# VHH binders against Probable aspartoacylase: the designs that were tried, part 13

Target 1, 295 residues: Probable aspartoacylase, of Acaryochloris marina (b0c2k7)
Amino acid sequence: MNTNHIRQVVIVGGTHGNERIGLYLVKKFNQDSSLLFRPNLTTNCLIGNPQACKENQRYIETDLNRCFIKADLDNHLLGRHEEKQAKVLHEQLGPKGNSENFLLDLHSTTANMGLTLILVNDHPFNLHLAAYLTHHNPQVRVYRWTQENQENAFVSSLCQLGFAIEVGPIPQGILLASLFKETETLIHQTLDYLEQVNRGASPPLPKTLTLFQHLEVVDYPKTSNGELAGMIHPQLQGRDYQPLNPGDPIFLTFEDQTLFYEGCSTVWPIFINEAAYYEKGIAMCLTHKQDISLK
Key: E = the ipSAE of ESMFold2; O = the ipSAE of OpenDDE; V2 = 0.75 times the mean of E and O plus 0.25 times the DockQ between their complexes.

## First folded at step 7 (VHH; framework vhh_8h5u_2)

Design m1 (from k2 with I103F; at its last look DockQ between E and O 0.77; V2 from the best seeds 0.00; counts 0 for: pae E 2.1 > 2)
Fold by OpenDDE, look of step 7:
Structure m1 (fold): chain B 295 residues (1-295), chain A 123 residues (1-123)
Amino acid sequence: as target 1 above (295 residues)
Amino acid sequence: EVQVVESGGGLVQPGGSLRLSCAASGFTFSSGRYAMGWYRQAPGNQHERVAIITSGGSTNYPDSVKGRFTISRDNAKNTGYLQMNSLKSEDTAVYYCARGYDFFPGYTEFDYWGQGTQVTVSS
């Protein structure tokens, strides 16, 4: 893959139908394609899950952003709505593992994550771009959701180049003008970088990139019968990307008992109290803050 | 179509044993990517995961069944199993098997569920 020239950028919004920022950004850009114009770059925008978007639901039958495992994409026996939709997207954006597209997958979260780039691989191009974006926008965080030798199931994994953009906090089904604009700005910054690359330029980059490496997920406390037994502790709520130390409060029971983090080292939680993750048994994701050297 | 189907449920006395089966079709557990889990739901309770086996073969059990339940797979038969020993009245529930994905160690998502099989432990 020639990383010195990016021919096409694809922006996907509405992968989750109730995350509206990406959807309406895509609509905006489709109404006026000149907004994304770059002389040496083609950018196309599409809606990931149109039906879910119409119904203002995260998904219809299953989470679209879990339907992009290669084995599943190749399995014609999978017939649920999002499984079929994933195949449609795969035809447009893929093939997985051999796509030349640069893919931006737009998401939003109820968690206080600010502007987050979610990486699903360690491709140097993406790392350099992430470094560029974090330099130009210091509030941008980089979450690396990848481990060695594990296939990712996200739509963003269809392409080697690109990443997901996760922005929050925002309630499901609504728009926030400020976050909308910040996301739009981040998209433009990305396109600017790609344009520079296509012009043969080497944008200045920092020597190091700070990122948050996924470690594990944490569930809410549960009763013996499987019911929710507590909430995110008020001291932790909204503290995404802030250090959580052993012994720090993590949950508050309905009886006002404090539960503490029992890990052995400092972690940096994200997706704290994400609404969509209740059904998944995820109260938060734990990450490790790392500095990587860019070559 | 892709599905998993449970069987082997029934009535058993306390202290007895039962082996549940989960027959998979439309996919293969041994692909190296799929995990399997067993869940149960007792009346008035939420679903409880009682066993998981990752694509790599690692197993995990909650304390409520640890030492008594064993999850396994027969790749040749594309079938999962839950061996339940030393059964207790509190083990009475509908048991479900599910297909899952291993995204990270210790974290599996499940996307296909069976219809369930009733297990009743009573004297």
Scores: ipSAE 0.766, ipTM 0.900, lowest interface PAE 0.8, mean pLDDT 95
Fold by ESMFold2, look of step 7:
Order: structure tokens, then C-alpha cells, then sequence
Structure m1 (fold): chain B 295 residues (1-295), chain A 123 residues (1-123)
């Protein structure tokens, strides 16, 4: 179980330049690296998209957190700003898929996601750490995004060990001190676990982990000419990770008509009304809540 | 230069057919398991997706074109196609092809777009 040795922990903030909590945590740690010191870990911080951070924008030309598939990393004809930045990060954190580094990618969201860990693989190390974190921090939720036959393109996919932390709700482009402090605490809880692993300790873990497995995305309703036709229903807004049953309200049209969830089974929506996802046609992500056993 | 380039647009009478082509350069659709899509935009409207084909060959169409349009791809030629049958005046639009990637199950994002080719269905 505790067979991995973590050579380096890398904390990335500002993968999206208007997600300021991660950016300013990285700035804080770079100004005083003693804050991250553990005797059995090497921890470094990086700003993912420095130019987008300077502009307080999500990205300059394209979403950096879509630029990490291997074929694109190896394609030097892909020369948009974020494609070039992805190659810089690949050089620093790769080869893609390595198991020697642990990567913690800090994000924030306008959705009511609390403190969410986003897992892009099923590596037992990540599942065990997620169980530790949810046990020690009741606010933490675990969202597992895995997809058969498709490579993950997030910056966190550069390393087998690690994940993204997604915190919210917070408006784009600002700081919220309480969420900043909660995120910093979660970072320290993560480093404490990794320190124990590198010391050869086996931190106690619960027998099960509750996680939310990605199912699908749902778009906003549209008029016949393609314009937005409705909004997240008030009964659903802010209810990330809560059950949505067949027949429950899901949207409210501009004509004050309620649209209902028409699926056959209960789902758990997340990223409800995320501001960055209007351009992507994502009103929410649907998940299946499940308990998994930890061996 | 990474690009996709449309061709095959033109003027067609209602009920007619047209085949659009999408030639890729600077990347290959099979190298990164990319998807391909066709979108259209009529004046004053938003983009409308009209077809997606995933790297695995799955296709998706909105009800407005289902049964009339067929997307396909030829990986050896690095080219995609949109076969458009039973054309209606409402199909008049600029048609764009795009390279995409399936970032979530059942969800494709597109990151490189062609310049578009005009399709006009009249008379």
C-alpha cells in the first residue's frame, strides 16, 4: 500500500489566472518556503499560467487545463500561448505519467463545491490520500473523473500521484479569506500525509471512501436560434453534491416554466452554474455517489 | 500551421444534396484521439452543432438534421466529411469544421476551427 516514495511535491496555482486563491497561496509559499517545510519531503510551487494571472483572466488564448494530452505536448506546431506553457510545465513536471512526483493543482470555482478533490485516475495512492483527507476534514468531497479509452488532458494528469483541489463558491478574480485559510489547511493536511508516507509510516485509513463518479454533463436549455433559454432552477442552485431525483426541477425558463430532470435514477449534480462553463455549454456535471472499499 | 479547412459549399435547391470536406494539417486526427465536428451559423444566430464524430467512430446529431446529415472521417487522408441530404432552406448557413477532444464522457470541446464554407439552400 505504502510503496511509493515521493521525490517532489509540486503545488500549482494560477492554472487559470482568475482563480486567485491558488495563485496567492503559491505567492505566499514562494515568499517563505519554510511554511511548507517537512524533513522528508521536497515541496516546490509553480504558477501555471503567469500571463493569465497578470491579466486576472482565466486564459489568454485557450484553456491551459485542456492542453496536456501527450500528442499535443509533443506537437511543436501547436503554438498558442497555453499550448506553449503546457510544454514548459511538461518539461518541469514530466514525463507525463511519472510516479515519482506528486502534483497538487489548485483551482477555485463559482460553484458551491466546498473543498473538492478531483481525481483523474484510480491509483490506490490517490484513493488512500482522499480517504485520509475526507476523514480529517468533513468539508472535503471526492469527485472521480475517469474515462475509458481517453487520455486525461488536465495539468494534474502529468503525474500519476496527485489531483486537483477545487474550492468554492468564490467569484472569479477575487480572494475570500476564509476559503483561502481552508485551502491552506487542506494543503498542510496533504503534506502531513505525504510526510508520513515518506517516513515509512502507514497513516490510519477508514475502511471506505465515499466518492462521486462522473457520469455526464448537461447543457443549459436553448431556444431554436441557439440562445440561452433558461437558468438553473432556484431549488437546485447551490445544491452541489445533493441528490437530484427523477422529476425534480432542474431549470427555470425565461418564460417561468419549470423544466424537470428526466433521468431514470438519482444523480448528484456538481459544478452547478459554474461561470467559466457557460462558454463550454456545461450547466452542471452529473455524478453517481458511491462507497468504495479500501483494502 | 495547425488548421482545418472546409470545402464543398455552394448553392443548392431544396431537396438537394451537398458534401462538405474538412482537411486537417499540422496534426493528424488519429495521433491524439481527436474528435471532429461540424457546426453552422446562420446570420444573427449562435453556433449550432450539426454533427460530431469521436475518435472511436461514435456519431451524434441534433434532431434538426438527424437522418439527413452524415459525418464521416478518413484517417488515411486526414479528412472529415459532412454528407448533407434532403436540404431545406433552414439549412442555409456558414458551415465550420473543427478539431475537438472528448474531455468528459459524452462531451467534446473544440479548439481549432475552420474559416467556414457557405451553404445556401434556395428556390
Amino acid sequence: as target 1 above (295 residues)
Amino acid sequence: EVQVVESGGGLVQPGGSLRLSCAASGFTFSSGRYAMGWYRQAPGNQHERVAIITSGGSTNYPDSVKGRFTISRDNAKNTGYLQMNSLKSEDTAVYYCARGYDFFPGYTEFDYWGQGTQVTVSS
Scores: ipSAE 0.682, ipTM 0.870, lowest interface PAE 1.6, mean pLDDT 92
ESMFold2 (binder alone), look of step 7: mean pLDDT 83; pTM 0.836
ESMFold2, look of step 8: ipSAE 0.620; ipTM 0.851
ESMFold2 (binder alone), look of step 8: mean pLDDT 83; pTM 0.836
OpenDDE, look of step 8: ipSAE 0.720; ipTM 0.879

Design m2 (from k2 with F104W; at its last look DockQ between E and O 0.82; V2 from the best seeds 0.00; counts 0 for: pae O 5.1 > 2)
Fold by ESMFold2, look of step 7:
Structure m2 (fold): chain B 295 residues (1-295), chain A 123 residues (1-123)
Amino acid sequence: as target 1 above (295 residues)
Amino acid sequence: EVQVVESGGGLVQPGGSLRLSCAASGFTFSSGRYAMGWYRQAPGNQHERVAIITSGGSTNYPDSVKGRFTISRDNAKNTGYLQMNSLKSEDTAVYYCARGYDIWPGYTEFDYWGQGTQVTVSS
């Protein structure tokens, strides 16, 4: 359990400019900051990529959510729009890896991800908060990305405390009121937990947390010329977090041939058919569902 | 200015060999955990991955070049290489190098690309 005081909560929306739920939640809270008031918290909101938000585009020159490697933050010769914006955010929220701030980075996805918490570290504070949130809302899922030999490049890696929230499904560039309200509720549940921590209260927590640990990414099938050769199978589309067993359909070719999952064990795909990931060569991410014990 | 610059392209006979270089400036490959990659594009085709080397030295190749091409990296020279052996006419393309990061196990994204060097395999 964390015994330290949270100095500041920072909510970032619009890290990707066409992910409008986070952007408009930040705008709402900036128009009426009393909505976020808790007597034992200081909460601020930031727009991650203002120019991309103005253009309703994911990014202007490069993906901001890849620009937070420390060597790049320290390299002033990296001068693309998002590289400069990452340095601005680093000045406001750094040093990278600090434990004074709690960071929520708001994202949305065309994939059927519900309300997903994306953990980029295994800090006990984050795991305990994730357990609290999943206990109070069964729609919340926890996806953990950890890499023993690679530094995390996401905005959420600026602070030890906090994570990204990824909500969907929602088309790029639009708003959905029901998902907007669900995301706002999750933000308030998070702030309520942090308020209790700063008051010295200790809400009861479950003994275990179910999470989905990242395994690998899978690209779409391609022809010998590198062209797209198939699509997510209809039986898989929209089935994020559901089991995919060996032999289950995974792709459908343009010639109506089914391709099957050939792995040796059950996996849980997520980010299935995410629109932003076509440019990255990602059809889905495979995960392993597991329970972990909380300390 | 951060960049990667290819060199070493040219005309070669089928069955021949060629070595491409990828010189980096404005950053150091050993600074942070950078990966390097080679891609190619023939006229009318999309970009094809040819080789990736991680900062840890793991390499990946598609079946079309496996056993014939070797990627390597010299951190002291801030330079990567692609050794191409047993060249075939279908290897004719513009070859691009790139720097990147391993985002997930087995997945690398590239954020800076060179302008390309032409390789032509012609009898």
Scores: ipSAE 0.641, ipTM 0.846, lowest interface PAE 1.8, mean pLDDT 91
Fold by OpenDDE, look of step 7:
Structure m2 (fold): chain B 295 residues (1-295), chain A 123 residues (1-123)
Amino acid sequence: as target 1 above (295 residues)
Amino acid sequence: EVQVVESGGGLVQPGGSLRLSCAASGFTFSSGRYAMGWYRQAPGNQHERVAIITSGGSTNYPDSVKGRFTISRDNAKNTGYLQMNSLKSEDTAVYYCARGYDIWPGYTEFDYWGQGTQVTVSS
């Protein structure tokens, strides 16, 4: 793929129907397309899960952001709402593996993650863009979710170029003006970079990019019968992207017992106490902070 | 249509053995893309995962069944199994098979569940 020219940017909001910032950004931009205008770039916006958005639910039958495995996209026997919707989106955004689109997938989280770029591959273009964005906006963090030899099931995986934007903290189903504007700004910064690239420019980049590499997920403490047995420890709550050391408090039981992190090395937890992840058995994701050299 | 169907449940005496089967249709367990899990629910309890086999073939068991239960797949039959040995009264539950995705390292999501099969351990 020629990464020297980005023909089309697609912004998806409402992949999860109760994450409202992306939805209403898309609505705003669809009402006035001039807001995203760049002379050498076409930008289109769409709603990922319209029905879920209408009902202010994360999803209708299944998580849309898990429906984009190629084999599933090709499986006509899959008939749940989001499975069908995934196929629709695939037709618009794909084909997976050969899409020329630059894709921004907008999300929000109840976790205190600030502004996060979620990378699902190591494409140099995305890394350079991430570096550009972090340089221009120091509060932006980069979460890299890459697994060797494992296909990603997220909508963002439809396109090699692009990433998801995860912003928080924000309760489900609501809007926050400040976070809304920050997200909008980040979108514009992204488009500016792409415009420069399309003009044949090479935006100045830092020599290194700091990112948080996914390691593993951690579940809440559970009783023998699978019931929740504790909460995020108050000292850890809201400390996304902050170092968690061996021996640090991680959970608090309902009986006020402190559970400690028993890992062997420092990690940087994210998605701490994310509301949507209770059903998934995820109390947090652990990451490793890394500096990568940009070539 | 994607389906998983459990079978093999029944009444067994303490110390006995039982082998549950999970027949998959509409997808292939052996494709290297899907994980499989066994869950159980006893009356008054929540669902408990008793076994998992990842898309890569790694297995995991909770301490409650470790050493007694074994999860496996037959690729040719597109069927999953749960071999249960040394059964105890506390193993009495409805057992469910589920299809899963390995999403993150050490984490599997499950999206399709069977109707369940009753396992009763009683003298």
Scores: ipSAE 0.021, ipTM 0.362, lowest interface PAE 5.1, mean pLDDT 92
ESMFold2 (binder alone), look of step 7: mean pLDDT 81; pTM 0.810

Design m3 (from k2 with F104M; at its last look DockQ between E and O 0.73; V2 from the best seeds 0.00; counts 0 for: pae E 2.4 > 2)
Fold by OpenDDE, look of step 7:
Structure m3 (fold): chain B 295 residues (1-295), chain A 123 residues (1-123)
Amino acid sequence: as target 1 above (295 residues)
Amino acid sequence: EVQVVESGGGLVQPGGSLRLSCAASGFTFSSGRYAMGWYRQAPGNQHERVAIITSGGSTNYPDSVKGRFTISRDNAKNTGYLQMNSLKSEDTAVYYCARGYDIMPGYTEFDYWGQGTQVTVSS
């Protein structure tokens, strides 16, 4: 793969059908392709889950953003809607592990995460780009959802180059003009970087990149019969990317009892109280804040 | 098609034992990053995960069944098992097998579920 020349960028919106910012950005760009024009770069936009988008649902039968495991992509016996759709996308964007596309997967969250880049690998190109974006847009955060020698199941994992963009907070099924514009700006900044690279330029980068490395997920407290036993504590609600220390409040029971974080070290929670994650048993994800040298 | 099918449920007395089976088809548990989980649902209750085995073979149990239940997998038969010992009346439920993905360490998502098998513990 030639990282000195990016031939094609693919922007995917509507991977989740009720995350509308990405969907309508894609629609906007498809109506006027000149908006994304760069002399040395081709950019195409796709809707990830058209049916889910039409129905304003996260998905039809299963989470599309879990359907991109290689074994599943190669298994024609999988017949659920999103499994079939994943294969369609794989054909267009792949092959997984050997795609030359730069892929942006657009998402939104009900959590107060601001502008987040979600990395699914440690490719130096993506790290450098992330550093560039965080430098030009200081509110941008970098979340690394990767473990060494672990395959990712996300659509963004179809391509080595690229990442997901996660923006919030925004309720499901709606649009916010400010967040829409911020996301659009971030897309343009990304394309600008790629254009510079394609022109043989080396954009100035910071020496270090601050990122948040995924550690674990935390579920809500549950009763013996499996029902919710509490809520995100008011002191933690909306504090995505803020440090959570051992002994800090983490949950509040329905009887107004405070539950505390019992970890051994400071963590940085994200996806706090994400609506879509209730069904997944995720109250939040815990991360570790890291500074990495870009050399 | 891809599916998992539970069997082995039935009526058992308190203190008795039962072994449930989960037959997988359309995929192999030993391939990729597939995990297996057992869930149960008693009347009026939510689904409760009672056992998990990761693709790497690590197992986990909630305190409610720890020491009594054992999850295992026979790769040759592409079948999962739940050995249930020292059964209690509160173990009465429909038991479900599910295929899962080891997405990250300590985090597994499940996507294919069986139809369930009834386990009744009663004198």
Scores: ipSAE 0.753, ipTM 0.894, lowest interface PAE 0.8, mean pLDDT 95
Fold by ESMFold2, look of step 7:
Structure m3 (fold): chain B 295 residues (1-295), chain A 123 residues (1-123)
Amino acid sequence: as target 1 above (295 residues)
Amino acid sequence: EVQVVESGGGLVQPGGSLRLSCAASGFTFSSGRYAMGWYRQAPGNQHERVAIITSGGSTNYPDSVKGRFTISRDNAKNTGYLQMNSLKSEDTAVYYCARGYDIMPGYTEFDYWGQGTQVTVSS
């Protein structure tokens, strides 16, 4: 279609049950849907993983935000809790990859990520909205992860339009009022943009978008037995989206020795010391900061 | 039921070879762009990745086994393999196969694991 008309906006909170800001925003909006009212939009809210939310846990059996590969959605033998829940969400929001719905998936992180948009595709609509949001909200950063020949498994991949919002820093399992308010503001800014689009308006956009393109994952250092051998260096902790230059400190061992970043070029680390990534051994993600043209 | 099942473990002498198999059921490795991996765990240690093969055929190994171990996959038989050569006493462990997929560039995550097969390297 030549016209980008959004049939509905779906806001998902509690895809991870211990990420409470999204969960309680959804509860708030379900209690009083007039808070989301825009005359030219239909907006609905869903709790992604109700059982994990009840238990204040990231997940019950497996990470829901890994369960949206099409072959898995179609596989009746995949019967773990989150695999079943993914099929429920697919029935409500699918078929996977549709362009009729706009999906906003709310997450939070212990890392100092501010208000991060996570793009899993390069759809021009999403890039334009990201540019609008970064222009109108200086706290917003854009992290892009796309991979040729790889299907995305995130909840947000159910729809072509939309993305995840990742907010932090916040400890797992709690609420933080300032971040809750900032997240709610960002949701309203998103709805205001979508309302303008559905009304036939062309919101002014900047000509470029600064984003952070995923490069690689960096593991914590390990001993020969596989135990943690060090920690994020104090000079790096909390410095998400700030440059890390060749030779800069990256880890501090338990013997007080500094390990240095050995790459050949400046990178921008994010998800630094994210609590949910300890089970995976991941210390941070490295990105490349770049400007892209919006036509 | 979706599962992967290891076989081919046993007792071998140092310097010997062993081939492990990973039979998949309830899914096919060729559908859904799945990866396959082999991990091992010796008593008192954390589990250690020993091999990954992506759906596209790219492989990755840690230095401890590089050049000695080879991961492969036979999609027609829905089975993965780990060929282990020049075995050392340090390779003694329970070996687990797993199904997975790439989450982001440079990171593969695994969601279904076998029960393990014992490999013991001793004279």
Scores: ipSAE 0.537, ipTM 0.810, lowest interface PAE 2.4, mean pLDDT 91
ESMFold2 (binder alone), look of step 7: mean pLDDT 81; pTM 0.811

Design m4 (from k2 with G32D; at its last look DockQ between E and O 0.01; V2 from the best seeds 0.00; counts 0 for: pae O 7.4 > 2, placed apart)
Fold by ESMFold2, look of step 7:
Structure m4 (fold): chain B 295 residues (1-295), chain A 123 residues (1-123)
Amino acid sequence: as target 1 above (295 residues)
Amino acid sequence: EVQVVESGGGLVQPGGSLRLSCAASGFTFSSDRYAMGWYRQAPGNQHERVAIITSGGSTNYPDSVKGRFTISRDNAKNTGYLQMNSLKSEDTAVYYCARGYDIFPGYTEFDYWGQGTQVTVSS
């Protein structure tokens, strides 16, 4: 496969219908496609879950961003709204795992994630682009989630090249102009890189990339009946990508008792208190900050 | 249609055993694609996780059942199982089977649930 030539870029917004920044960027670009023009690059935009976007809801029946397991894409007996929509996207952007297209999946979060790239594979192309973006945009952080022997179910897994962009903090269902502008700038920086690749100009790259490697998820404290028993500690809320040391406060119970991080080593929590993750039992994701070599 | 259906519930004396089955239809289990879980709900409680088997075959149990319950599956028969030994009165609940996916290390989400089967442990 020729990873030095991108046949097309696809920008997806509204995979979750209440994540409005990505949705409205796609709408803006669809209204004036000249905004994305690069002479050596073809760029298309689409709305991932049109009905959920119409309703300003995360999803209609099930999370679209969990519907991209190959066996399920091939199974026409799975007929919930998002399962059908996943098959539509697969037809447009597949076969799953192709290396000719580049996919950007735009998301937003109530967590203080800044401009996060979510890498779901270790393809050198994606790592090099992430390094370029972090070098040219100091607000960009890179979160890597790769799992040996496990198939990825996210929209971004449809293409080998590309990743999700997760921006925040922003409440569900609204727009924030500053974050919208920052996201648009990041999209253009990405397209500029891809244009250079297709032109054969290969932009200069840093020798290393700092990234945050996924370790595990942590749920909120629960009572014996399974009910919520506490909250993110005030000292931790909004401190995404900052170190959490053994003994630091992590939760505050409804009885005003502090719970402490009991791990043996420093971690870097992210997605702290993401509203969409309460239903999933995720209070935060713990990561390990590390540098990797790009040579 | 895609579904999972529990069977094998019933009345048993304390100290006894039961084996629950979870028959899958409309999809084929594969150890490289799907996880399976068992949850239970006693009156007045929320759902409690009882057992998870990941797509890679790793198992997870809460302390309340560890050493007494065993989750397994037979992908060739398209069926999962929960072997429950040394049953106690506090194990009385409706038991639900679920299909799902491993999303992150140590984290599984479930997208299809059965209607449940009653297990009653009483003398």
Scores: ipSAE 0.600, ipTM 0.831, lowest interface PAE 1.9, mean pLDDT 91
Fold by OpenDDE, look of step 7:
Structure m4 (fold): chain B 295 residues (1-295), chain A 123 residues (1-123)
Amino acid sequence: as target 1 above (295 residues)
Amino acid sequence: EVQVVESGGGLVQPGGSLRLSCAASGFTFSSDRYAMGWYRQAPGNQHERVAIITSGGSTNYPDSVKGRFTISRDNAKNTGYLQMNSLKSEDTAVYYCARGYDIFPGYTEFDYWGQGTQVTVSS
């Protein structure tokens, strides 16, 4: 893959149907394609889950953003709505592992994550771009979701180049002008970078990139029968990307008992109290903050 | 299971007519809920949208087929149609029917596609 020339950018909104910022951005851009125009770059926008978007639901039958495992994409027996839709998107955006598209997958979260780039690989191009974006927008965080020997199931994984944009906090099903504009700006900054690359330029980059490496997920406290037994502790609520130390409060039971983080090292939780993750048994994701040297 | 199946394709001479059908199953092709689109793909070309009918009943055609093609649907039969008149050699393609959603006024997206039906226009 020639990383010196990006032919096409694909912006996906509405992967989750109740995350409206991406949906309305795609609408805006499709209504006026000149808004995304770059002389040396083609940008297309599409809706990931049209039915879910129409119904203002996260998904219809299953989470679309978990349907992009290669084996599943190749399995014609899988017939749920999002499984089928994933195959459609794969045909358009893929093939997985050999796509020439640069993919932006737009998301929003109820968690206080601000502006987050979600990387699903270690491709140097993406790392450099992430560094560029964080330099131009210091509010931007980089979350790297990579696990050894584990295939990513996100739509963003269809393409080697690109990442997901996750913005919050925002309740499901609504719009926030500030996050809308910030996301739009981030998209333009991304396109600007790609345009520069396509022009043969080398945008100045910082020497290091700070990112948050995925470690594990943490569930809420549960009763023996699987019922919720507590909430995010008030001291932790909204503290995405802030250090959580061993012994710090992490949960509060319904009986007002404080549960503490029992890990052995400092972590940086994200997706704290994400509404969509209750059904997944995820109270938060733990990350490790690290600096990556860019070569 | 949601499915759309195209039929009615075949060989026709230039100037001739064909009527394609799109049978829906697993959902009701209701004009109030779903849009419908017809696409075509010629060998070596990308998919081209040739007709849309919105959930509100509005139709849209590209210039390439405007005045010649007509999209419609019969909700009672749960079937969509593409009437193709004054066919040209350039209309030769595999034609696909797709279920659509009017996300916003004037903005329709599609998800389920059929396997397609071959239309060949040749003298």
Scores: ipSAE 0.016, ipTM 0.359, lowest interface PAE 7.4, mean pLDDT 93
ESMFold2 (binder alone), look of step 7: mean pLDDT 81; pTM 0.811

